# Designs tried in a protein design chat: VHH binders against q9xw16. Part 107

Target 1, 132 residues: q9xw16
Amino acid sequence: MSGWNAYIDTMTAAAPSIKRCAIVGAADGSVWARTEADNVFKASEEELKTFVALFNDVTQVPAKGADIEGVHYVVPRTEESLIFGKKENTGFFAVKTKSAVLIAVYEGPNEVAAQVRKAVESMQTYLNNAGY
Short names: E, the ipSAE of ESMFold2; O, the ipSAE of OpenDDE; V2, 0.75 times the mean of E and O plus 0.25 times the DockQ between their complexes.

## First folded at step 9 (VHH)

Design w101 (framework vhh_gocatamig_d2; at its last look DockQ between E and O 0.94; V2 from the best seeds 0.00; counts 0 for: pae E 3.6 > 2)
Fold by OpenDDE, look of step 12:
Structure w101 (fold): chain B 132 residues (1-132), chain A 119 residues (1-119)
Amino acid sequence: as target 1 above (132 residues)
Amino acid sequence: EVQLVESGGGLVQPGGSLTLSCAASGFTFDDYALAWYRQAPGKKRELVAGISSGGDTVYMDSVKGRFTISRDNAKNSVYLQMNSLRAEDTAVYYCAAPRPDEGYGFDYWGQGTLVTVSS
């Protein structure tokens, strides 16, 4: 559809454990691109609006956790532009760029999370350098 | 240095109960979520339960209704009450905490405590 779909493909290729992925507007949670077909990213824009607002004060997120696609995750800790959560053998990484939030939901043993974080942070760096 | 020390493991019969405790030190306990993991022989370590700094909880499906994770910030401790124990609950249970400035989940682990459920 748009050039943003290529970035979804790049992240999912870099980390095979990513099941669903989305790029959304940091200001309003509008969906710019997302995984589809067999791995549809299911979060509504209303939910995403709430999610991206978490970055306004990430220090509060570990106290309340985070919800994505109707699933509640425990959030171990946060950074200024990073929120990640865990549930069972699943988790998510969300990173904020200048204008976007990248969200990757993954599944697998704990060890796969390292690759997922690397994938989304690499994309974060690329987009930031590109002005996005 | 972060330290997590588990206790309370042991041998119990199916249907029995056990309470695990974890004493934490070396970080600002109240600011972080905590978790219990377990690892059975030949299996990967899995998240059993997590608790946010605010007290909300997450459980793996197989333990819902049977296990309860709780925390006492005044004692820098986290607990796992395990009821209606099953043979498949047999594992080494680990208390887990995040690293303050790096990592990708719960990256600090205790030494673990063995829970054996057997008749």
Scores: ipSAE 0.899, ipTM 0.949, lowest interface PAE 0.5, mean pLDDT 95
Fold by ESMFold2-Fast, scan of step 9:
Structure w101 (fold): chain B 132 residues (1-132), chain A 119 residues (1-119)
Amino acid sequence: as target 1 above (132 residues)
Amino acid sequence: EVQLVESGGGLVQPGGSLTLSCAASGFTFDDYALAWYRQAPGKKRELVAGISSGGDTVYMDSVKGRFTISRDNAKNSVYLQMNSLRAEDTAVYYCAAPRPDEGYGFDYWGQGTLVTVSS
């Protein structure tokens, strides 16, 4: 177990509607930590490499959407360091820090999404302040 | 302000078809994805179909192959063509757009248009 797993636990505790999440390297999508067992984050290395590359120009993402865990999401819009997507009752928030990308997949309506975004952005701020 | 106005709902028999239309105003339509949601009585709203700014689409599994979402950027309009309608498709259908500066998904919603599928 890496020390990075403590951050996964922190995000999940802050927003219980998060079903799966991961912290990956911003440069290559390498997994630093992820949820495991019954809520394992299932993205492949190739998918994660493709996904983190979207942060090189987030303005292009709403044109094509994004894939996470083999699921294609519509991306309503993006912000400079934020990509979020929707499909049925599922959604995700992904935020980029200096060295990492945090990805959280959740289930629930937009009212639930607010807590998930807050948890992910709080961790983004913490990691940026820690130099990551 | 952002406004979304739906039309095209009605009563139809199982196996029938309807086309829903949404007229949007108050934002840069071409730059954002748009969606159709539905809400059946006593149920939560769910995303039925979404269309990216580039025309890529996503669908709820139960409507895939039966529903088609499309957009006309010159008219600031989104459409939902519904074929092979089933009783379980009965719901109020909402057109939805993202907020340009904040929000959590598709946060602007129209008033909705009722679709009733019954024999």
Scores: ipSAE 0.533, ipTM 0.792, lowest interface PAE 1.9, mean pLDDT 88
Fold by ESMFold2, look of step 12:
Structure w101 (fold): chain B 132 residues (1-132), chain A 119 residues (1-119)
Amino acid sequence: as target 1 above (132 residues)
Amino acid sequence: EVQLVESGGGLVQPGGSLTLSCAASGFTFDDYALAWYRQAPGKKRELVAGISSGGDTVYMDSVKGRFTISRDNAKNSVYLQMNSLRAEDTAVYYCAAPRPDEGYGFDYWGQGTLVTVSS
């Protein structure tokens, strides 16, 4: 999608460790934009519907972890609008805005996670302020 | 104050086994995932295994089938059973926990326990 793809580009530029990311509707998991070309974000619509529903009660997520792109992650903890997971040398950060969920999947050691979180939360703040 | 204290490291021959333990305090242990990381000389820390608060596990591919992470919530402890050890498993092993209200992963670390696999 025109326009929404610019936000994908902004997040991937801000945190080079992001390998794939997407913006999906918070109510239904519909894909508004995602990384394409060399690093396609491959989650199915069915998986994304299940994933965004985790934000209905984030306090239950650490007990069972989360799946995205067919990969199971342990979720160390959550925050009201943030779910993040770890598996081996990869991880994800997902944040909820008013209307959307931003998902970023990264590779690298734990030290890069701060940059990824900053990129995703900066976009979260921007979209919330814009009414999304 | 969060504290994580590892123990159980040592010298072992290839093919041998060790059990690492981590005693945790200063947070609500039952609510969080825990992890073991390791760091070999000259390498970055890597996640070896993680265990959710509900007991589900993840492992790095090279240790799956050889290592088992477990937890005992009554003792506030997490364990790593290490079998079929190889020279490449030589590292300092760290127990890790998330910060309750901030951070971006497993942000609290113990002092580490050294595992050396050598003939």
Scores: ipSAE 0.274, ipTM 0.669, lowest interface PAE 3.6, mean pLDDT 87
ESMFold2 (binder alone), look of step 12: mean pLDDT 79; pTM 0.787

Design w102 (framework vhh_gocatamig_d2; at its last look DockQ between E and O 0.78; V2 from the best seeds 0.00; counts 0 for: pae E 4.7 > 2)
Fold by OpenDDE, look of step 12:
Structure w102 (fold): chain B 132 residues (1-132), chain A 119 residues (1-119)
Amino acid sequence: as target 1 above (132 residues)
Amino acid sequence: EVQLVESGGGLVQPGGSLTLSCAASGFTFDDYALAWYRQAPGKKRELVAGISSGGDTVYMDSVKGRFTISRDNAKNSVYLQMNSLRAEDTAVYYCAAPSYDEGYGFDYWGQGTLVTVSS
């Protein structure tokens, strides 16, 4: 559809354990691109509006956890532009760029999480350098 | 240096109960979420329960209603109350905390404590 779909493909190719992925507006949670077909990213824009607002004060997120696609995650810790969570054998990484939030939901053992983080942070760096 | 020391594991019969404890040190305990993981023979390590710094909890589906994770910030400790234990709960249980070095989950682990559920 849009050029943003190519970035979804890039992240999912870089980390096969990513099951669902989305690029949303940092200001309002509007969906710019997301995985579809067999791996539809299911979060509503209303939910995403709430999620992206977490980046306004990431220090509070470990105390409350985070919700994505109706699933509640425990958040081990946060960084200024990074939120990640865990539930069972699943987790998510969310990174903030100048204008976007990249969200990747993954499934697998703990070892795969490192690759997922690398994929989303690589895209974060690329988009930031591109002005997004 | 982060240190996590588990205790309370042992042999119990099916239907029995056990409480695991974890003493944590080397980080600002109150600011971080904590978790219990377990690893059964031949299986990957899996998140059993997590507790946020604010006391919010997350459980794997198979232990919901049976296990309870809690924390005592005054003692820098996290606990796992395990009731109605089943044979499939047999595993080494690990206390876990986040790390700034790796940052992909609960990256610090204790030595683990063995829980064996057998008749």
Scores: ipSAE 0.882, ipTM 0.942, lowest interface PAE 0.5, mean pLDDT 95
Fold by ESMFold2-Fast, scan of step 9:
Structure w102 (fold): chain B 132 residues (1-132), chain A 119 residues (1-119)
Amino acid sequence: as target 1 above (132 residues)
Amino acid sequence: EVQLVESGGGLVQPGGSLTLSCAASGFTFDDYALAWYRQAPGKKRELVAGISSGGDTVYMDSVKGRFTISRDNAKNSVYLQMNSLRAEDTAVYYCAAPSYDEGYGFDYWGQGTLVTVSS
């Protein structure tokens, strides 16, 4: 049971090109909420623990890339609280708040990516303002 | 002032090979991943191959085992070695770099170089 599911719904409604997304704990990668059913976010617990640890030093991430749902992405560059990756016509945006990491996987060109980034950053701002 | 200049495109027969080169300037090349995109007539632009700042690579599934991306940091250059070329590889190929101020992936592209695979 989670009020966090409402935030998943908000992000996917704001950017329909989000195929799958999740909100996970920043400390351990524990899943607070994720898309389910036909859009199930299928990253393993081990993968998520590894992924959230990347935020301890984002400057190292472009050297190795990142794995989400068993897919390896090239990471073009990072920002202080943002990691994004690309592969073919897909990509992801991951942003860190004080307590959470938001991950959104999408399909589409740069115009679509811009909308997905905006949706994820809007939620990041909301959660930071809420103390998360 | 980001500048990306591609070269090496041309006409080849199926099964042939080409090497594409990209000369980059106007940014701290060593710190960023670089990529090759392609756009075929009537299709969307897609990431063909990417290379991290540390040399780790990703490939489009249809080119795995046939294409190799590499970089030479001393020359600020990225290469795409294309082997066993197929008709469906016909496209304009673009070298791409991320934006420094804000971005959504690889936001700067060069002018492109045409690869035609035909008999």
Scores: ipSAE 0.502, ipTM 0.774, lowest interface PAE 2.0, mean pLDDT 87
Fold by ESMFold2, look of step 12:
Structure w102 (fold): chain B 132 residues (1-132), chain A 119 residues (1-119)
Amino acid sequence: as target 1 above (132 residues)
Amino acid sequence: EVQLVESGGGLVQPGGSLTLSCAASGFTFDDYALAWYRQAPGKKRELVAGISSGGDTVYMDSVKGRFTISRDNAKNSVYLQMNSLRAEDTAVYYCAAPSYDEGYGFDYWGQGTLVTVSS
């Protein structure tokens, strides 16, 4: 609980284009930490449960897209532990660890998307190494 | 070699309609999402519409109800039907495709086709 907010801060500092992000349980979508205050990550627990279940078979996700915070995104491609979506000048990256899903919603052109992916994958690696 | 060739741009009156086409080659078209982006003078490039391999679509909010993206897998083509055009729609429109290389969505681009909405 208390330490999870530091990981939110680490990701947003590494990629300033991240406007909102969250760490949620991979099994049930429960929120372990999220951006708060002026940049509240507003996905409901019901939406998050649906979202994390996409990782049960990522190969089916590009055909149907994904919803986060009530916004529908086209998913250009996936990898075993990565789902990536685009809408207008915004997008998201989501990565799965052993126990969690990291979700980062960003704004900006494709150049900043590289920063966002790097930030979430670095945290993915860290949490996996820590057993999460 | 991936190639994306846009066509169909031109000058139209406000309220008019225009259909953009993009012919694609050099990849397995049916497996890929496609998108239209646009860039107005002095502005950043923005995603206008996207269509997944399964036909799922996404639109920029300001074009919903006016623009329709579609694909014809038999012709390796993606289209943007633009209705009720406004001055704000004036831009170079680009067809875009993803890569399987390390990329961040829609990484391949055509040369673009100019749409001008003016009286």
Scores: ipSAE 0.228, ipTM 0.630, lowest interface PAE 4.7, mean pLDDT 86
ESMFold2 (binder alone), look of step 12: mean pLDDT 79; pTM 0.789

Design w103 (framework vhh_gocatamig_d2; at its last look DockQ between E and O 0.77; V2 from the best seeds 0.00; counts 0 for: pae E 3.8 > 2)
Fold by ESMFold2-Fast, scan of step 9:
Structure w103 (fold): chain B 132 residues (1-132), chain A 119 residues (1-119)
Amino acid sequence: as target 1 above (132 residues)
Amino acid sequence: EVQLVESGGGLVQPGGSLTLSCAASGFTFDDYALAWYRQAPGKKRELVAGISSGGDTVYMDSVKGRFTISRDNAKNSVYLQMNSLRAEDTAVYYCAAPKGDSGYGFDYWGQGTLVTVSS
């Protein structure tokens, strides 16, 4: 939805190292908004359905890792509403709200990762406060 | 206090093999993922291989099939077996662990061990 695209734009403006991101439904992984064109978020419907189901028990995720856009990431640890992963010079943060999951894929070192996490957590807070 | 101590680096010819070892202390080793990073001259540190608490692994594309990461929870150690080494693998290799409640990945690094691939 184009209304949801404004939130994508807000996150990428706050953390320019976000290469691709999406906002998806927490229940089914349905895409509400994602980056497009040259930075299109490429996860399939089935991959996203599998991914959002990980939030049903985040404690199991570090043992198995996580797949986003066909890329397998090691998941060092999780928090109740946060899954994050690493591979090479890339990583992701995924945060769950009441009805959405925000996923941001980034490239860069830990200082960049900190900026990306701050951006997605700020949006998580905003959406929770807005009832999403 | 979290401590990571690497060993096993050295000079090896192209096509050779090395095993790097990392001894860890000061945290609940079994509950954490561990990783090997490397930094070549003039380049940024990059994740070479990672291993989760459950044994799931991830590899940099250029080393997949050549390198194997493993862990020994009884010894609080993580290993990187490097086969078919190439000149491009020349770097300082670092063992890495999450630092307490770190939310960014791997924040605690060892001092590193130098691997030089040269004839």
Scores: ipSAE 0.504, ipTM 0.777, lowest interface PAE 2.0, mean pLDDT 87
Fold by ESMFold2, look of step 12:
Structure w103 (fold): chain B 132 residues (1-132), chain A 119 residues (1-119)
Amino acid sequence: as target 1 above (132 residues)
Amino acid sequence: EVQLVESGGGLVQPGGSLTLSCAASGFTFDDYALAWYRQAPGKKRELVAGISSGGDTVYMDSVKGRFTISRDNAKNSVYLQMNSLRAEDTAVYYCAAPKGDSGYGFDYWGQGTLVTVSS
């Protein structure tokens, strides 16, 4: 797929349990690419701006949790460029690159979560090495 | 060094109430979200309720309005108040913290406390 949409396809192919995902600008949450068709990623511009700002200090995120697509998640802990949110049998992984935030929303058990994390971290590494 | 110790499980009639407690030690309790999970015989472990370090909560749908998770940071404790108990709430309940070796999620668990809801 052209441009940024090819990276969406790569992540969803690597982890089929990803239900929706997006690549957004780290500075402002602007959508560079997202899942479309029957699984459109539906976060608003205002929500995405708030969401990417969480990476300004990830150590504060476990205090309030995080919201994406109108869903509130608890955040058990964070890593310097990774936020994981959990709600029931669903969750999200978000990772920050130099210029972007990758967001993947998934459903499934803990075994699925590891697969999703691997997929987003592999893309994080690729984009960082490419200067993004 | 990290420990989570659940207590308060027991036998209770349908419609009854029970309070579970979890005493935590060996880490800076105030910095982390905590959760309660449960596992019924032959079923997968499921998240019942989670609480952020600042007090925001999430619940599974079937317990919302009946169960309340809370924390007391001065006592390094997390609680699950269970009201209007049903037979399907029968399970071992586990306190969980993000202090395990996997590096993400609620991956450190206590020994569990059994809750049985039966006539």
Scores: ipSAE 0.267, ipTM 0.669, lowest interface PAE 3.8, mean pLDDT 87
Fold by OpenDDE, look of step 12:
Structure w103 (fold): chain B 132 residues (1-132), chain A 119 residues (1-119)
Amino acid sequence: as target 1 above (132 residues)
Amino acid sequence: EVQLVESGGGLVQPGGSLTLSCAASGFTFDDYALAWYRQAPGKKRELVAGISSGGDTVYMDSVKGRFTISRDNAKNSVYLQMNSLRAEDTAVYYCAAPKGDSGYGFDYWGQGTLVTVSS
């Protein structure tokens, strides 16, 4: 267990609707930490390499959507360091830090999305301040 | 101000078809994904279909093969063609657009249009 697992626990504790979560390298999609056991984050590093590259030009993402764990999501909007998607009653939030991308996949009604975003953005802020 | 105006709802028999339309204004339509949601009595609002700005689509499993979401950028409109309608499709259907600031998904909604599927 790396120290990054603690950050996974922090995000999942902050937003119970998060089903799966990962912290990956922003440069190459390498997995630093992920949820496991009953809630295994299943994206391969190959997929994650493609995903993190979306942050090179987030403006194009709403046109194409985004794929996480083999699931295709419609992307309503993006920000410079934020990509989020929706499918049925599920969605994801992905935020970029200086060196990492935090990904949280959640399930629930629309109202839970706010809490998920807050959780990942709080971690984003923390990690950025810590130099990561 | 973002405005979304749905139309096309009504009463149809099971197996029937209906096309919903949504006229959008107040934002750069071509740049954003759009969606249709629905809310049945006593249930939470759920994403039925989404369409990216590039035209790729996402559907909830129960409507795959029956519903088709499309958009016409020239008319700033999004549509939902509903075929083989079932009683469980009865709901208020909402057109949805992303919120420009601090959005969490599709946060702008129209007034909704009622679709009732009944024999």
Scores: ipSAE 0.894, ipTM 0.946, lowest interface PAE 0.5, mean pLDDT 95
ESMFold2 (binder alone), look of step 12: mean pLDDT 79; pTM 0.792

Design w104 (framework vhh_gocatamig_d2)
Fold by ESMFold2-Fast, scan of step 9:
Structure w104 (fold): chain B 132 residues (1-132), chain A 118 residues (1-118)
Amino acid sequence: as target 1 above (132 residues)
Amino acid sequence: EVQLVESGGGLVQPGGSLTLSCAASGFTFDDYALAWYRQAPGKKRELVAGISSGGDTVYMDSVKGRFTISRDNAKNSVYLQMNSLRAEDTAVYYCAAPSPEDTGFDYWGQGTLVTVSS
């Protein structure tokens, strides 16, 4: 059952600067799909459980930052269903749907970040409309 | 209108120190993260250090232990203390603030030049 991998492929095709991404359960951080092989998304289950719990109160996140794949990111600000972070030439966007959290790690300049955010938010809208 | 004004750049010998300052206006300073970026000739602009509204920090790996970012909310200012400077730290340094488009740190000041040379 690799149906969820099609959504990973769609996001990566829409924003080629996405280096790694995953779709995880909003309740527990369980991995539904992720990039693999040379682009394996390597966050642990415990880290993902901690990360998705940040969406329970996003207002606390900018004060503490966020950890993904053992890398600490500064979080400039949050929205109700959006957390994003920055470190060096890399960053991430994470969005929450009804049942899932989509996480995309990217590398590149601000033009690239805008494309990644658009890809992730487009998928968020699609999945919410599909009941996920 | 967001405005960022950097100061403190200059010429320094390897192993020396500089403190950069950034005065910010035109937004609710206390609620936002601030960052220092740099751009060396022929290289892309990169995040050197960032500090959140609550004081959480991030650093580029090559400056960890040498650079310290700090903020003074009463003065709407952010600082970068640079110690043990190396020739590779030579760059224009920019203070940066988040944009309303939420792509990260998208507003920059005019920049201040740091040259590390003997």
Scores: ipSAE 0.370, ipTM 0.712, lowest interface PAE 2.8, mean pLDDT 86

Design w105 (framework vhh_gocatamig_d2)
Fold by ESMFold2-Fast, scan of step 9:
Structure w105 (fold): chain B 132 residues (1-132), chain A 119 residues (1-119)
Amino acid sequence: as target 1 above (132 residues)
Amino acid sequence: EVQLVESGGGLVQPGGSLTLSCAASGFTFDDYALAWYRQAPGKKRELVAGISSGGDTVYMDSVKGRFTISRDNAKNSVYLQMNSLRAEDTAVYYCAAPTWESGYGFDYWGQGTLVTVSS
């Protein structure tokens, strides 16, 4: 079965600067789909469980930052269903739906980040409308 | 209205130190992370150091252990203490804040302050 992997492909096609991404369960951080092969998303189960729990109170996240794939990011600010971070020339966007969290790691300047955010939010809207 | 005003740049010899200061106004300073970026001629602007609203920090690998970012919420200021400066640290340094509306990162910058490391 390849249902969830099609959504990974859709996001990376919409924003080629996405280097790695995943769709994980909002309750437990279980991986539903992720990029593979040379661009495999490398977060551990323990890290993902910790990460998705940040959405229980996003207002605390800018005080501590966030960890993805063993990399610590500064979090400039959050929105109710959005956490984003920065480190050097890399960054991430993570958005929560009803049942999932979408995480995309990218490389590039702020102009690139706008494209990545748009792709992730478009998928967030689609999944919410699909009941996820 | 967001304003960021940098100061403290100058000419310094290799191995020397400088402290950069950034005075911020026009937003709820205590609630946001802040950052220092730099841009050398012909190179991309890069994030040098960031500080969370709670004081947690991130650094570019090549400056870790040499640079220290700090904040003073009572003064609405962020600082970059630069020690053991190298020729490759020569750049214009920008204080940066996230805007209220963009959600893409640190997207509001001051005008910058030039740091030249040369003998």
Scores: ipSAE 0.432, ipTM 0.742, lowest interface PAE 2.5, mean pLDDT 86

